# Ledger of designs, part 24: VHH binders against Mechanosensory abnormality protein 6 (mec-6)

Target 1, 343 residues: Mechanosensory abnormality protein 6 (mec-6), of Caenorhabditis elegans (o01811)
Amino acid sequence: DLNKRVYNHTPGPCRVLTDNYKGTAGMTYVESQKRVYITLGYGRAHDLKTKTGIAFYKTNRTDGRSQQEMYDLIEMTINWNGYEYKKEFIPTGIDSYSSSNGRVLLYVINAHPNHQCIHFFQIVESSKLNHRKAICDPSFSSLQDIAVVGPDRLFVTNMAAFGRGWAQILEFSLQTGQGAVYYYDGSKLSTAASSLIAPTGIGYDAKRRILYVGSMIRESIFAYKVAKDTTLELLYEMMLLTSPIGVFVESKTGDIWIAAHPVIHESAWHYTHPENQNIHSPSQILRIRIQEEGNSWVTTEPYANDGATISASSSVVFTDEQMLIGSSFGRLLHCDLTHSYIT
Short names: E, the ipSAE of ESMFold2; O, the ipSAE of ESMFold2 at other seeds; V2, 0.75 times the mean of E and O plus 0.25 times the DockQ between their complexes.

## First folded at step 10 (VHH; framework vhh_7nfr_2)

Design G_all (from D_7S9Y with S50D T52Y Q53S S56D K58T S102D; at its last look DockQ between E and O 0.29; V2 from the best seeds 0.00; counts 0 for: pae E 13.8 > 2)
Fold by ESMFold2 at other seeds, look of step 10:
Structure G_all (fold): chain B 343 residues (1-343), chain A 121 residues (1-121)
Amino acid sequence: as target 1 above (343 residues)
Amino acid sequence: QVQLQESGGGLVQPGGSLRLSCAASGFTFSSYWMSWVRQAPGEGREWVSDIYSSGDETYYADSVKGRFTIARDNVKNTLYLLMDSLKSDDTAVYYCARDRWDSGYEEFDYWGQGTQVTVSS
């Protein structure tokens, strides 16, 4: 919408955690470790020169570190255990599982255009990832995001039948509904939902057993009940009037945080010209608090930017009065939340 | 029927060493990765170590890294935990566990009965 304006605001003081990577696309919070894990380098999928990898941010502000060290990112070392295609790794969507016995598992989408996979890691030795396996099904054409519902049990969004190029542009223009949500049950991959229009971000509320799936083109979030047999039942649609890209669900409250692109044609231009520093896409973060499941919810907007500070927000994490914002091709932001009506 | 039987626990002085064993039966042991998990009195279970089905890849919790070594013998269907430089904080019941490969809800589908390790001076 050419009449749509983005008015910049923040929930409190913000700072750049890094701008050394072309993309900080995905994030997940691991409560047991007080860490946010961030995927780095999505721009390589669009032929930008950048290092790829995974890093973490320590959220505990009272652990004795100096003021300067409190904003450091720590890069993970990956032990690939002989995996043949490790050089084709472009991490993006990410989620985690913390077992009751202390193991922490990390599940990462590889967005490489010619090698789309789900990679299974275990976090070990403080800052090392051990690769366990990869799932690289032929149906994976445009993997976007991942939501974990149990150990090695996960849902993943596949946005379109065509993974890139003019064919994908035509698919969206015709609104063919070729997107899907796939489910991996620990041994087999299946289709959990089909004929979806550009599914993107995905998040799971374990307490309520509700899976939230964003639709970029419909500008909405779909809520599904996850049955005991892991089948999905559509409950309702929340119209956002903005394109959801990333979804984060607070484990304690069930509040839903959304990284969104409010001006989709500017987002499209930014994605086709990510190297052009004069082409921006606005960034928006929404917070949704469910009042009555399926009937009413309250939406607030903790962050908005016209793209000058951060373009194409793609992920969000909130914890301990802190918010992190990732972007498709650019910097990672950290904000303190000091406004009472947001928290 | 899948069975896991731990042995080798006991009383040891701080700084001492023990070797735990877990005899596996009722499944193709070489096809599964295996783990050790421990539980101190009054506390939840704590993951200790993993080993791949091949035995060439091993992983450890930070609390035991450099002191414990996991190993397996796929001919004898036996999992081992070699514990060195033991501390009082290592006092726990130690369980061997099979990492699941099916669609269950838990990360481990079969557990042994456990063996007690007590480190006291």
Scores: ipSAE 0.000, ipTM 0.283, lowest interface PAE 13.0, mean pLDDT 85
Fold by ESMFold2, look of step 10:
Structure G_all (fold): chain B 343 residues (1-343), chain A 121 residues (1-121)
Amino acid sequence: as target 1 above (343 residues)
Amino acid sequence: QVQLQESGGGLVQPGGSLRLSCAASGFTFSSYWMSWVRQAPGEGREWVSDIYSSGDETYYADSVKGRFTIARDNVKNTLYLLMDSLKSDDTAVYYCARDRWDSGYEEFDYWGQGTQVTVSS
């Protein structure tokens, strides 16, 4: 795809929500709170100087805030409860679980190269996170993203056997298939899918019990049926011809939103040289509407940019005619959607 | 094998106090969030309070905040609910529940038999 072209377009007016962090890599929408939670500072995993943390954006635009305040991010305070490795925290993949009792749990991938873990938090006091526990396993070499299927029940993607560097580049070039999806059942970690080629973004459709897993190198989304015992049955592959990094599933419609890198070699250079401000990776957002599972779907492209405005899009959330786009090393965008690209 | 056994209920006057206990067995108690849930006659079940597995965070329904205190003893495998300033609206069967649930089905997977609390003048 060395000859790919990217034509810039937006679904409506867009603005920068923040440019103060080197990375706004992961996002999750919590409908009960009308909030999008964003992980900040992924660039530190690639030796960029940046603050890390978690913030949220309030999606309710009729709550009496001023025009200026409507786009503010609110940073979360983390109570680590004495956790020893709290300074080795580089949050990236994130997902949530909301109980009927009003509790909201957050599950966050720590992408720190020497401390890859899944961190379990509860949201307390509106803007505080209470750390519950961490799961760190020697098999966690390149954790990317997380999909929650119940309280403390989750799938995570591990992209490669090597966590970074030249060994990982060689692994991808040979397509050895050493990525995996792991499952945590609340007590034990197990392998849910193995021999995967660079799994990245992951999203769950609870109504249909379908888990969507992106493959960066195959430029595809794999759809898995999630059985009652939480084993995965591969249903089909959706060829995108672009590298999926983030996956968001709309709870109401089942539509699949994908943050993707359409030019692989520019993405590779950007991740290898994140400090070089002249190296950009195009950013693309796709929306997929399934018409018949496994047989037909409609793909549209609500957003594309050659990398000048936002580089290396890594996450997307759509809600209430608003779209947020996160990036691996850069800014967070917000767009109003004024065009329907799927009928 | 999981068993939850509540005790400590009874008849009390408005403004009085009670201490409920829940003895847990058949599972690793210290690994689970625990909850109190109540059900008044003719009503659905109402969540009352949660406590973290370690015991260091507690959460309360607005209707009981400031009056009820949840606690746990992970050595004795016992959950407590200390109830002060009781009102007639607190009359209900109180259940001890384990916060371990499957995806998409229910929030609590095991319940005790319940203990009756009656607040009457």
Scores: ipSAE 0.000, ipTM 0.208, lowest interface PAE 13.8, mean pLDDT 84
ESMFold2 (binder alone), look of step 10: mean pLDDT 82; pTM 0.831

Design G_h2a (from D_7S9Y with T52D Q53S S56D E57Y K58T; at its last look DockQ between E and O 0.09; V2 from the best seeds 0.00; counts 0 for: pae E 15.3 > 2, placed apart)
Fold by ESMFold2, look of step 10:
Structure G_h2a (fold): chain B 343 residues (1-343), chain A 121 residues (1-121)
Amino acid sequence: as target 1 above (343 residues)
Amino acid sequence: QVQLQESGGGLVQPGGSLRLSCAASGFTFSSYWMSWVRQAPGEGREWVSSIDSSGDYTYYADSVKGRFTIARDNVKNTLYLLMDSLKSDDTAVYYCARDRWSSGYEEFDYWGQGTQVTVSS
């Protein structure tokens, strides 16, 4: 009897920040603004009725806001500057770049099944996005996540050669390794790593110049050294025995936070029936602290849930003793971290 | 006390070449995008070229693509503009500017005093 079991626990008090969207799939932390940006409405890519958009959560708990206001999300307005496919925008993977002069750029994957692109925004005023451009490439079949390494310079994961249907199922079953990491250098797109098996979450440690890439099927995180010319050299693999979906790297410590699906067949069932509230997929958050690069690390599990509170965790952010958990089709959670043995 | 000082301007014949330099001081040069902007007599300012903080990416106005090259030396805190195949339309005062934008969009918070480039026979 080899049933996979998930034992629920939290790092401290948790609460729902929003339940109003079918999906809170991607998040990025902008330290200069003390904001977490969240992409909303991924469920529309799976034919669910939902509003889509981008919002932020203010992490500063001492800025004078009331108790009711401190957990509010603030929705961004988007100036599309005449972009003709704005109705097809289903935001998911997101990352940011903050300049020393206060500019903040956001880079967002459009997960629309027929229009996968990377959208480039600048944050202007307090809550407005100016659309700068989109890059769309025929090779974008299953874009998952972005890691930014400089202004308009980014890595992006493409999980599979086929975006949907029986061909994608066959691809995963045969483990053919048709996923890739692409690199955009500010003008041209190139392949940074190829023949990958279902790459998903991606995170960059700028201090060490290490790019972490999750593999859903291998249940691992791969660490790559990012050379000066932005080529990738595989350093090592961290076997997780759980399917990584989102990766967040703390800028100060280099600790790696992972949103994972511990029961892959329940995750697959949840993704095929996202409208069914009785079909859950467990949610798990891991924190990895590197002890000796390439040789040893310590893994803790700040959060786990059997899916009843939050299903299919897809993103995580940790900052200021706060953890946010996003999900593919559901709610956004916020937890305070108060247990020293898991922080 | 941000200071930008351009040099290398002058009089040149059409088809000629010129190299502009901009010495930067009073800030961490390698943390900022830098740009060249020009202003012809009686006209508004025109963006010419930008370079990111590391020097990895360069951007050019359509009017100068293929003729001008922007570069930087983060050890010497110096910005350069190599101008080839100069035309009379390139006659302007050229300004070195610290780019407030971290992308290719132009918003400049500090300017040099400018250097005159005159292309005529």
Scores: ipSAE 0.000, ipTM 0.133, lowest interface PAE 15.3, mean pLDDT 84
Fold by ESMFold2 at other seeds, look of step 10:
Structure G_h2a (fold): chain B 343 residues (1-343), chain A 121 residues (1-121)
Amino acid sequence: as target 1 above (343 residues)
Amino acid sequence: QVQLQESGGGLVQPGGSLRLSCAASGFTFSSYWMSWVRQAPGEGREWVSSIDSSGDYTYYADSVKGRFTIARDNVKNTLYLLMDSLKSDDTAVYYCARDRWSSGYEEFDYWGQGTQVTVSS
């Protein structure tokens, strides 16, 4: 990881969808709506001045919009229904569930350092969210990402026992294994996996019932079988030799997309000094296709950047020959993929 | 023991209004989301509208937005659908359904017998 070099490349033409927020950290694709939902403003959790919120990008290229409108983000209006802590909302990890009658539920991690919760929304009308409830548990110290396995049933990663500061830095250095995956079954929260080393991105392959969990420090993706009783059984580890931050699983193919930091010490420095324009963290996107479960897979690298164009990539979505890349403190990128095979 | 019984259907002219009611019994009505679903002759069932357990949040299919209003009375255990500006395309049997989509369990678990709404073309 030390002394790594990053060689810039893209899978096709790319453009900035927004640079108006300090952070476009999390994304989820809702196929029934042809929309990517993006969380905005993660930098506020690190004391950057920024607006926070949720927006969406419409992926349908044949819906009659003009070329200019094709790349618009549409910001969501949130009806909080009197929720007391709405001012402390810093959205980051996000996932969705689409019901059979067309309703879409949205589940969002609040990364506010003093109010870490899971927020439950329903998407209503075209661009409105209705807040349904929040789960705030004392064990939530460093929530990172969320994977939905059914309506109001979800897994969430908690990266470390300490949510910030010197204690968290020490925890990572010693690799004490204080991270966890929690499970919410619709009524109560439980621990699905414990003693994990810096779990970060999480993604679920519903067809195969496999939960993929990234470990930032181990530079790996762990694959867990999700049993019918929702207990997790470790199947195997895929060594990436890069730090996974975001995980996206294509629903149709099962391909795994990873937003990764190839130079972890530059990422650590970027996270401690996010306001400094001279401090960059390289951004990398990997695509993994499983050939034989646990035995063979093909890895490609559709995107890499030394941090100048986009620093600290944190999320990725691929759909309809389009790739979006979110970042912890900065820009949201959109790339068109040309040719069927892109590195 | 759970029972849902619709009423208020009938024949109406285009542009007219109707108010459907659904009397609920055998369960704690105020703990559940409720929905209206309709079925035109020879077609599958189509979701129309939903309301949360308190009545604070209402949801509508695009085809009925601005014309239909869902409401509930948790004292009388009754669900309502006020239908305005009716069109011939609204002709269907309308069903009241107990909706569990927010609980993480079955989406619709109990249905009424339905009430016929006919809009003259």
Scores: ipSAE 0.000, ipTM 0.203, lowest interface PAE 13.9, mean pLDDT 84
ESMFold2 (binder alone), look of step 10: mean pLDDT 85; pTM 0.854

## First folded at step 11 (VHH; framework vhh_7nfr_2)

Design H_31D (from G_7E56D with S31D Y105S; at its last look DockQ between E and O 0.06; V2 from the best seeds 0.00; counts 0 for: pae E 16.0 > 2, placed apart)
Fold by ESMFold2 at other seeds, look of step 11:
Structure H_31D (fold): chain B 343 residues (1-343), chain A 121 residues (1-121)
Amino acid sequence: as target 1 above (343 residues)
Amino acid sequence: QVQLQESGGGLVQPGGSLRLSCAASGFTFSDYWMSWVRQAPGEGREWVSSITQSGDEKYYADSVKGRFTIARDNVKNTLYLLMDSLKSDDTAVYYCARDRWSEGSEEFDYWGQGTQVTVSS
């Protein structure tokens, strides 16, 4: 129905952290560093003029910084170590691996239409990345997101068989199920799940060994048990009635945060016309708390916007009573989860 | 079933060199990051170095950077630590450890018996 309406609300005060990039599409939280890493410039994959890169936001509010400094983004410097295709780098999906010995690795999807790859970085010093390698495969046509299950062991979603154009539009319209989840074991790539309908966001609950995969077209999250040999067993489907794009799993609680597009036809219009400032797609953030795996869960909606403030939300991170919302072509938003009394 | 056996420790003068080895069995060695950890008398355990599954990335504590080199041989299932420019502060029992982060639990789930390294004038 075309009468669908989005009611704007926030979980507390919100502010724009940046709108200097056309896209703040992916985020990951590194608890050991108290940092959220953000990928910048996804709009370049859709022919928008923008710089690309990776930055971080410091979540610690008691580290002695001034109020102005509290919301600064710090850009990472990338040492490419001679990598030939560094100019083709359009970062989107991102995840990390942390160890107790201070190692932090970042794994980043390159969404460049002609160079779909998974890039492996080591975080060094305060704000520097060393490029380790890239994994590129002919099957990578529309990589969306990444979930890390161990050092150099990860799942990625590939949304469609066709990477762009009218063929991809037809593919989505017919719901042909040509998406997949791929698994990289540290040396070889394999198919972990196939015949999926537009898989998008992906998140891993390490304690429960459950992989959550969004389906944009089915408006659902699928939960998979990750076996010890890393094969996936479908457990259940959570129907959301909204299109999930980004998935974030809280490490301590297992709560699932979802960046979603509640009006899919407005989202589709926005993605085909990202240069048009009058075309917006509503942004929605859901939080799911599992009560009984497979049988009951509680869904709440901490954030919703009709697209005027932030359009096409694509990622979410929650930590330390703070929520960050990334978008495919626009702003990065920060909200405090604080109460207010309204009588 | 999982076994880690260190060897190659000994007594050496300051500035000297040693090569530690760790023979691994009972698991697929190439599936895991491996680490060296040391424990000086009266101290807690201190992480020294780690290496990725394929050996393409190597990590070092600041106290040993530039002096120690970690390596692995996935054909022989052996982890190495090449120690150069040894100091008296390097005196410790050195342990080979399997990195459990790949299974989402403890950092190090299996340890060797350790090999003593003593640096003395």
Scores: ipSAE 0.006, ipTM 0.396, lowest interface PAE 10.6, mean pLDDT 84
Fold by ESMFold2, look of step 11:
Structure H_31D (fold): chain B 343 residues (1-343), chain A 121 residues (1-121)
Amino acid sequence: as target 1 above (343 residues)
Amino acid sequence: QVQLQESGGGLVQPGGSLRLSCAASGFTFSDYWMSWVRQAPGEGREWVSSITQSGDEKYYADSVKGRFTIARDNVKNTLYLLMDSLKSDDTAVYYCARDRWSEGSEEFDYWGQGTQVTVSS
């Protein structure tokens, strides 16, 4: 319905962590460090002037920091180790892997409109990234998000066969299903699922070996079982009636958090004119609790906004009674959760 | 049993070139990042270069960037280091090393015996 209304609500007090970047599109939580890593500057891919980079937020509220410092973002310094990139670095989709020896690996999509890659980093010292390698395959036309299933083993969504222009518009209009999930096994890239309709956010539940893939056009989350040989078996579809963009899976409970665009035509206008502050897209966060796999689940809505406070939510992290919301072209939001009925 | 055997070292004049090889056996070579590490007399070991499993990406220490090229042949299970424009500071024993975690951690669990490179005269 073109006349959908979004009624604002929050799970508790919220604040802006940063306005300083045009986009805070991707986030990943690293529990061993109590840090949320955020990619900054997606608006550069749409010709907005913005700094790009990666930063983190410390989730430990009892680590002795002052109230002033509690909400600081700390920017990462990237050591490219002699890598000569072909195009500028515009980080978006991001995920991490924590190894048993204490090292943390970070995997980041470069969303450059004409040269998309996946960059592999190691987090070193307190705030440095060492670049390890990049994958820049010709099939990468519209990379959206990453789910890591092991060291250097990952699934990635490619939303459409055409990355831009009228060809992509026709692709979506005809619902041709030219999107894919690719799998990288540490050496080779392969197609794990094909003929998908606008796959977007992706999240992995390691304990249950379930990969969740959003479909923007179908307004659904698809659940796949990840076999030991890493092939995907479709288990079921959860219809959301809203366009999922980002997916976060709680490691302890398996609960699924979704950053969604509830009004798709307003989202389309926002992506067309990201610098126009009068063109908003509502932001919605859903939480799905699986009661019986494949049979029943409960959906709640911890956050909704008509776009005035945060527009086009694209990522979400929940941890330690805190929720962070990232957006495609705008600010990063932090909320404390004080309403027990959403836990 | 994992084994790494370096060869190709020797005596060379400043400005000269050498090609080092490292034959790998006892493990699936293509599953691992591989690295070159060197040790000059009286000094600790210094990382020189690393290469990904497929060879798609290559990394170099600042001291050798633009002069050294790392490569691998996953059919022959061989790691290479092409050294150009050699300087006296490059004199060292060069070791082939396997990344312990196969993920570019630069924590190495197996080393070759080393091959001596001497830049003199």
Scores: ipSAE 0.000, ipTM 0.139, lowest interface PAE 16.0, mean pLDDT 84
ESMFold2 (binder alone), look of step 11: mean pLDDT 84; pTM 0.847

Design H_35N (from G_7E56D with S35N; at its last look DockQ between E and O 0.73; V2 from the best seeds 0.00; counts 0 for: pae O 8.1 > 2)
Fold by ESMFold2, look of step 11:
Structure H_35N (fold): chain B 343 residues (1-343), chain A 121 residues (1-121)
Amino acid sequence: as target 1 above (343 residues)
Amino acid sequence: QVQLQESGGGLVQPGGSLRLSCAASGFTFSSYWMNWVRQAPGEGREWVSSITQSGDEKYYADSVKGRFTIARDNVKNTLYLLMDSLKSDDTAVYYCARDRWSEGYEEFDYWGQGTQVTVSS
């Protein structure tokens, strides 16, 4: 809708955690560590000059840190173990797996146009990652996001058959079903769902074994049942009337948080001209609570901005009454949730 | 040759404290995560605690969190478990285990002989 207007509101006080990177695109919460890991520098995939990397935010507000230090990001050091293409690393989609004995694995989408891969990391110190391996497949043309279902078992979204250029623009204009969800079982890659229309964010509810996949063009979330053999059965579609980009599923409640772009043409303009500071895309965060599976759900909007404060929201994490919002080309935002109707 | 030797076990009353030690030799101690694992009579092995190479992160099973503290001294190549507020359910043989996590493997490859901890009135 060309006449859409975005009315700014927040769930409580908000602040910028960083604007030192062109993009804070992906986030994952690791409860055992009380940390949110953030991927940095997505803008390099769109020819912006920026440093890339991974950092974390400590969510524990009572750990004795000063007020000045409480909102610090801590950058991770990556031991690439001799990986030849480490300079072609543009991290975006990210997810994690925690074992009961403190071991944590991170899985990161590399959005580099010439090195579309899934990178496997392990956390070996508080701010150190060891690179274990990369999976690069010729079918990876526009990897977007990742959802982990077990150690080294994961789903990834590939948005389009063409990774960029006029062919991809035509593909989206025709609404062809050329996107896919791929599954990696720990040794082999397979297609879990095909003929999808611009799949983007992906999130997994482990308790209910439901995989949620956003479709940017259909402005919907699709819910799939994940069978024991990891095949996907489409359950239903939740029409949002806004373009979902990032999906976060609360482990305890199963509530679904969505980072969305409510005005598609402004998002397209922003992605075409990401360095132009006068061009913004509105940012929207939705929270969906399933009332009856497949039949009813309640959608609320904890955050909306016309793009002036944060443009092109791409990821969201909610934990400990805190919400973090990542963006495709810009800043990372943190909000306290203090409004009673949202908590 | 990798060697791990636990010590410091014994008999203690409920509510008491013990300090376990594990002397390590035959490998670069500071390059490995280290773990404590216990085995109660008639039970399988239960992971108790882990510590990173430098000791900057420490992890605990829910059953011992808040009561046990893991520590390491990389100069003396020694792993510690400080056990406070002991309960009868803590009675077990406690093992020191080397973790291959930093090498990319999810396994404990070397174990000590164990030290008996008995909590009884």
Scores: ipSAE 0.350, ipTM 0.731, lowest interface PAE 3.3, mean pLDDT 87
Fold by ESMFold2 at other seeds, look of step 11:
Structure H_35N (fold): chain B 343 residues (1-343), chain A 121 residues (1-121)
Amino acid sequence: as target 1 above (343 residues)
Amino acid sequence: QVQLQESGGGLVQPGGSLRLSCAASGFTFSSYWMNWVRQAPGEGREWVSSITQSGDEKYYADSVKGRFTIARDNVKNTLYLLMDSLKSDDTAVYYCARDRWSEGYEEFDYWGQGTQVTVSS
């Protein structure tokens, strides 16, 4: 386990928040609570033995906690309300809706290979979730991520027609374009975009009504205008030359943060051998600021690692001069931002 | 059936304190988030504070943060608002409101009659 320390490019001091789960794949920031919610245990979808669950990290540094406590994760207790498939829950993609009064709904993808669903939760106490319902459609073969545009109104990415195995590998090699973005309007599921090539991360800029969708194979972010009737109009493509996996949009600035895999074949190898410590996928975080929509933008790289410290970065959150990086099979990383000119 | 009755309002000097109460009946009080909302003369209604079912989390509008404290007593079915360091801008009718957030809706479905708070020197 050579070079497990952070010494590539970082935005400031970094630390491991947890190593206790095989995967810290998805994250969402809830500003009204000053919390980042994290999904735990994605590795179980790839046959690793791990606990699964949802936890949060409190971003407020001045709330009276001790130095030992300020980096703690707090695990959520889920009231399933009689849902019979709760033992097949492997949480991954996550997003939230917050009202002006600080009330919060959470939406979580179940990545279980045989039970792909969207789960609807309400936060009901400090560390409790009430399960409201699940949507499990036959078209869900490889759900990746969620972007919420209103209460119970959301877009989800489905990466491929085949959820795993050699068929999925062949699909990606031929670039057949069998991925999709689905839209749920509160009662009915529909196709918002089709014939996409490996859509992954998805993020929504509510002020500008722009939906950003990553394409792992095209190494790009696609920007869609979300019309009043919620139909999508493709505006442009931002070529990244790296494979986007997670997308986070800052609500105030519209800046786009991307968790990416710069070497896609090493990522593929890592996903097929997730317990092998000698197989790494480099981790990269990009920040994109739009200067003129469709015409110009500035890209910086706040974080890069060869995979020794964190492999296969899958999600990113930036808030309060703090950055969290999740990974598909491994640790959760926290960094303080002190190098503002490189972020 | 559902009843919300506010009390504890009155006249107070700037810098003073008041404690508002809201007695609840006709529903399972501990199953709902509860709120305080105020309406100043000539203004629309302004959300003031919210509290979770158990009281574990509390939320405040920026205009009152650090000065007001919301609390609940699920044994007595009573919601409270302790108001400290009162200012003339706090003059309003204060309402107790039940919301449906625990049911997944962004709305307040039952309101009290209101209690007048007047801050004047």
Scores: ipSAE 0.012, ipTM 0.362, lowest interface PAE 8.1, mean pLDDT 85
ESMFold2 (binder alone), look of step 11: mean pLDDT 85; pTM 0.862

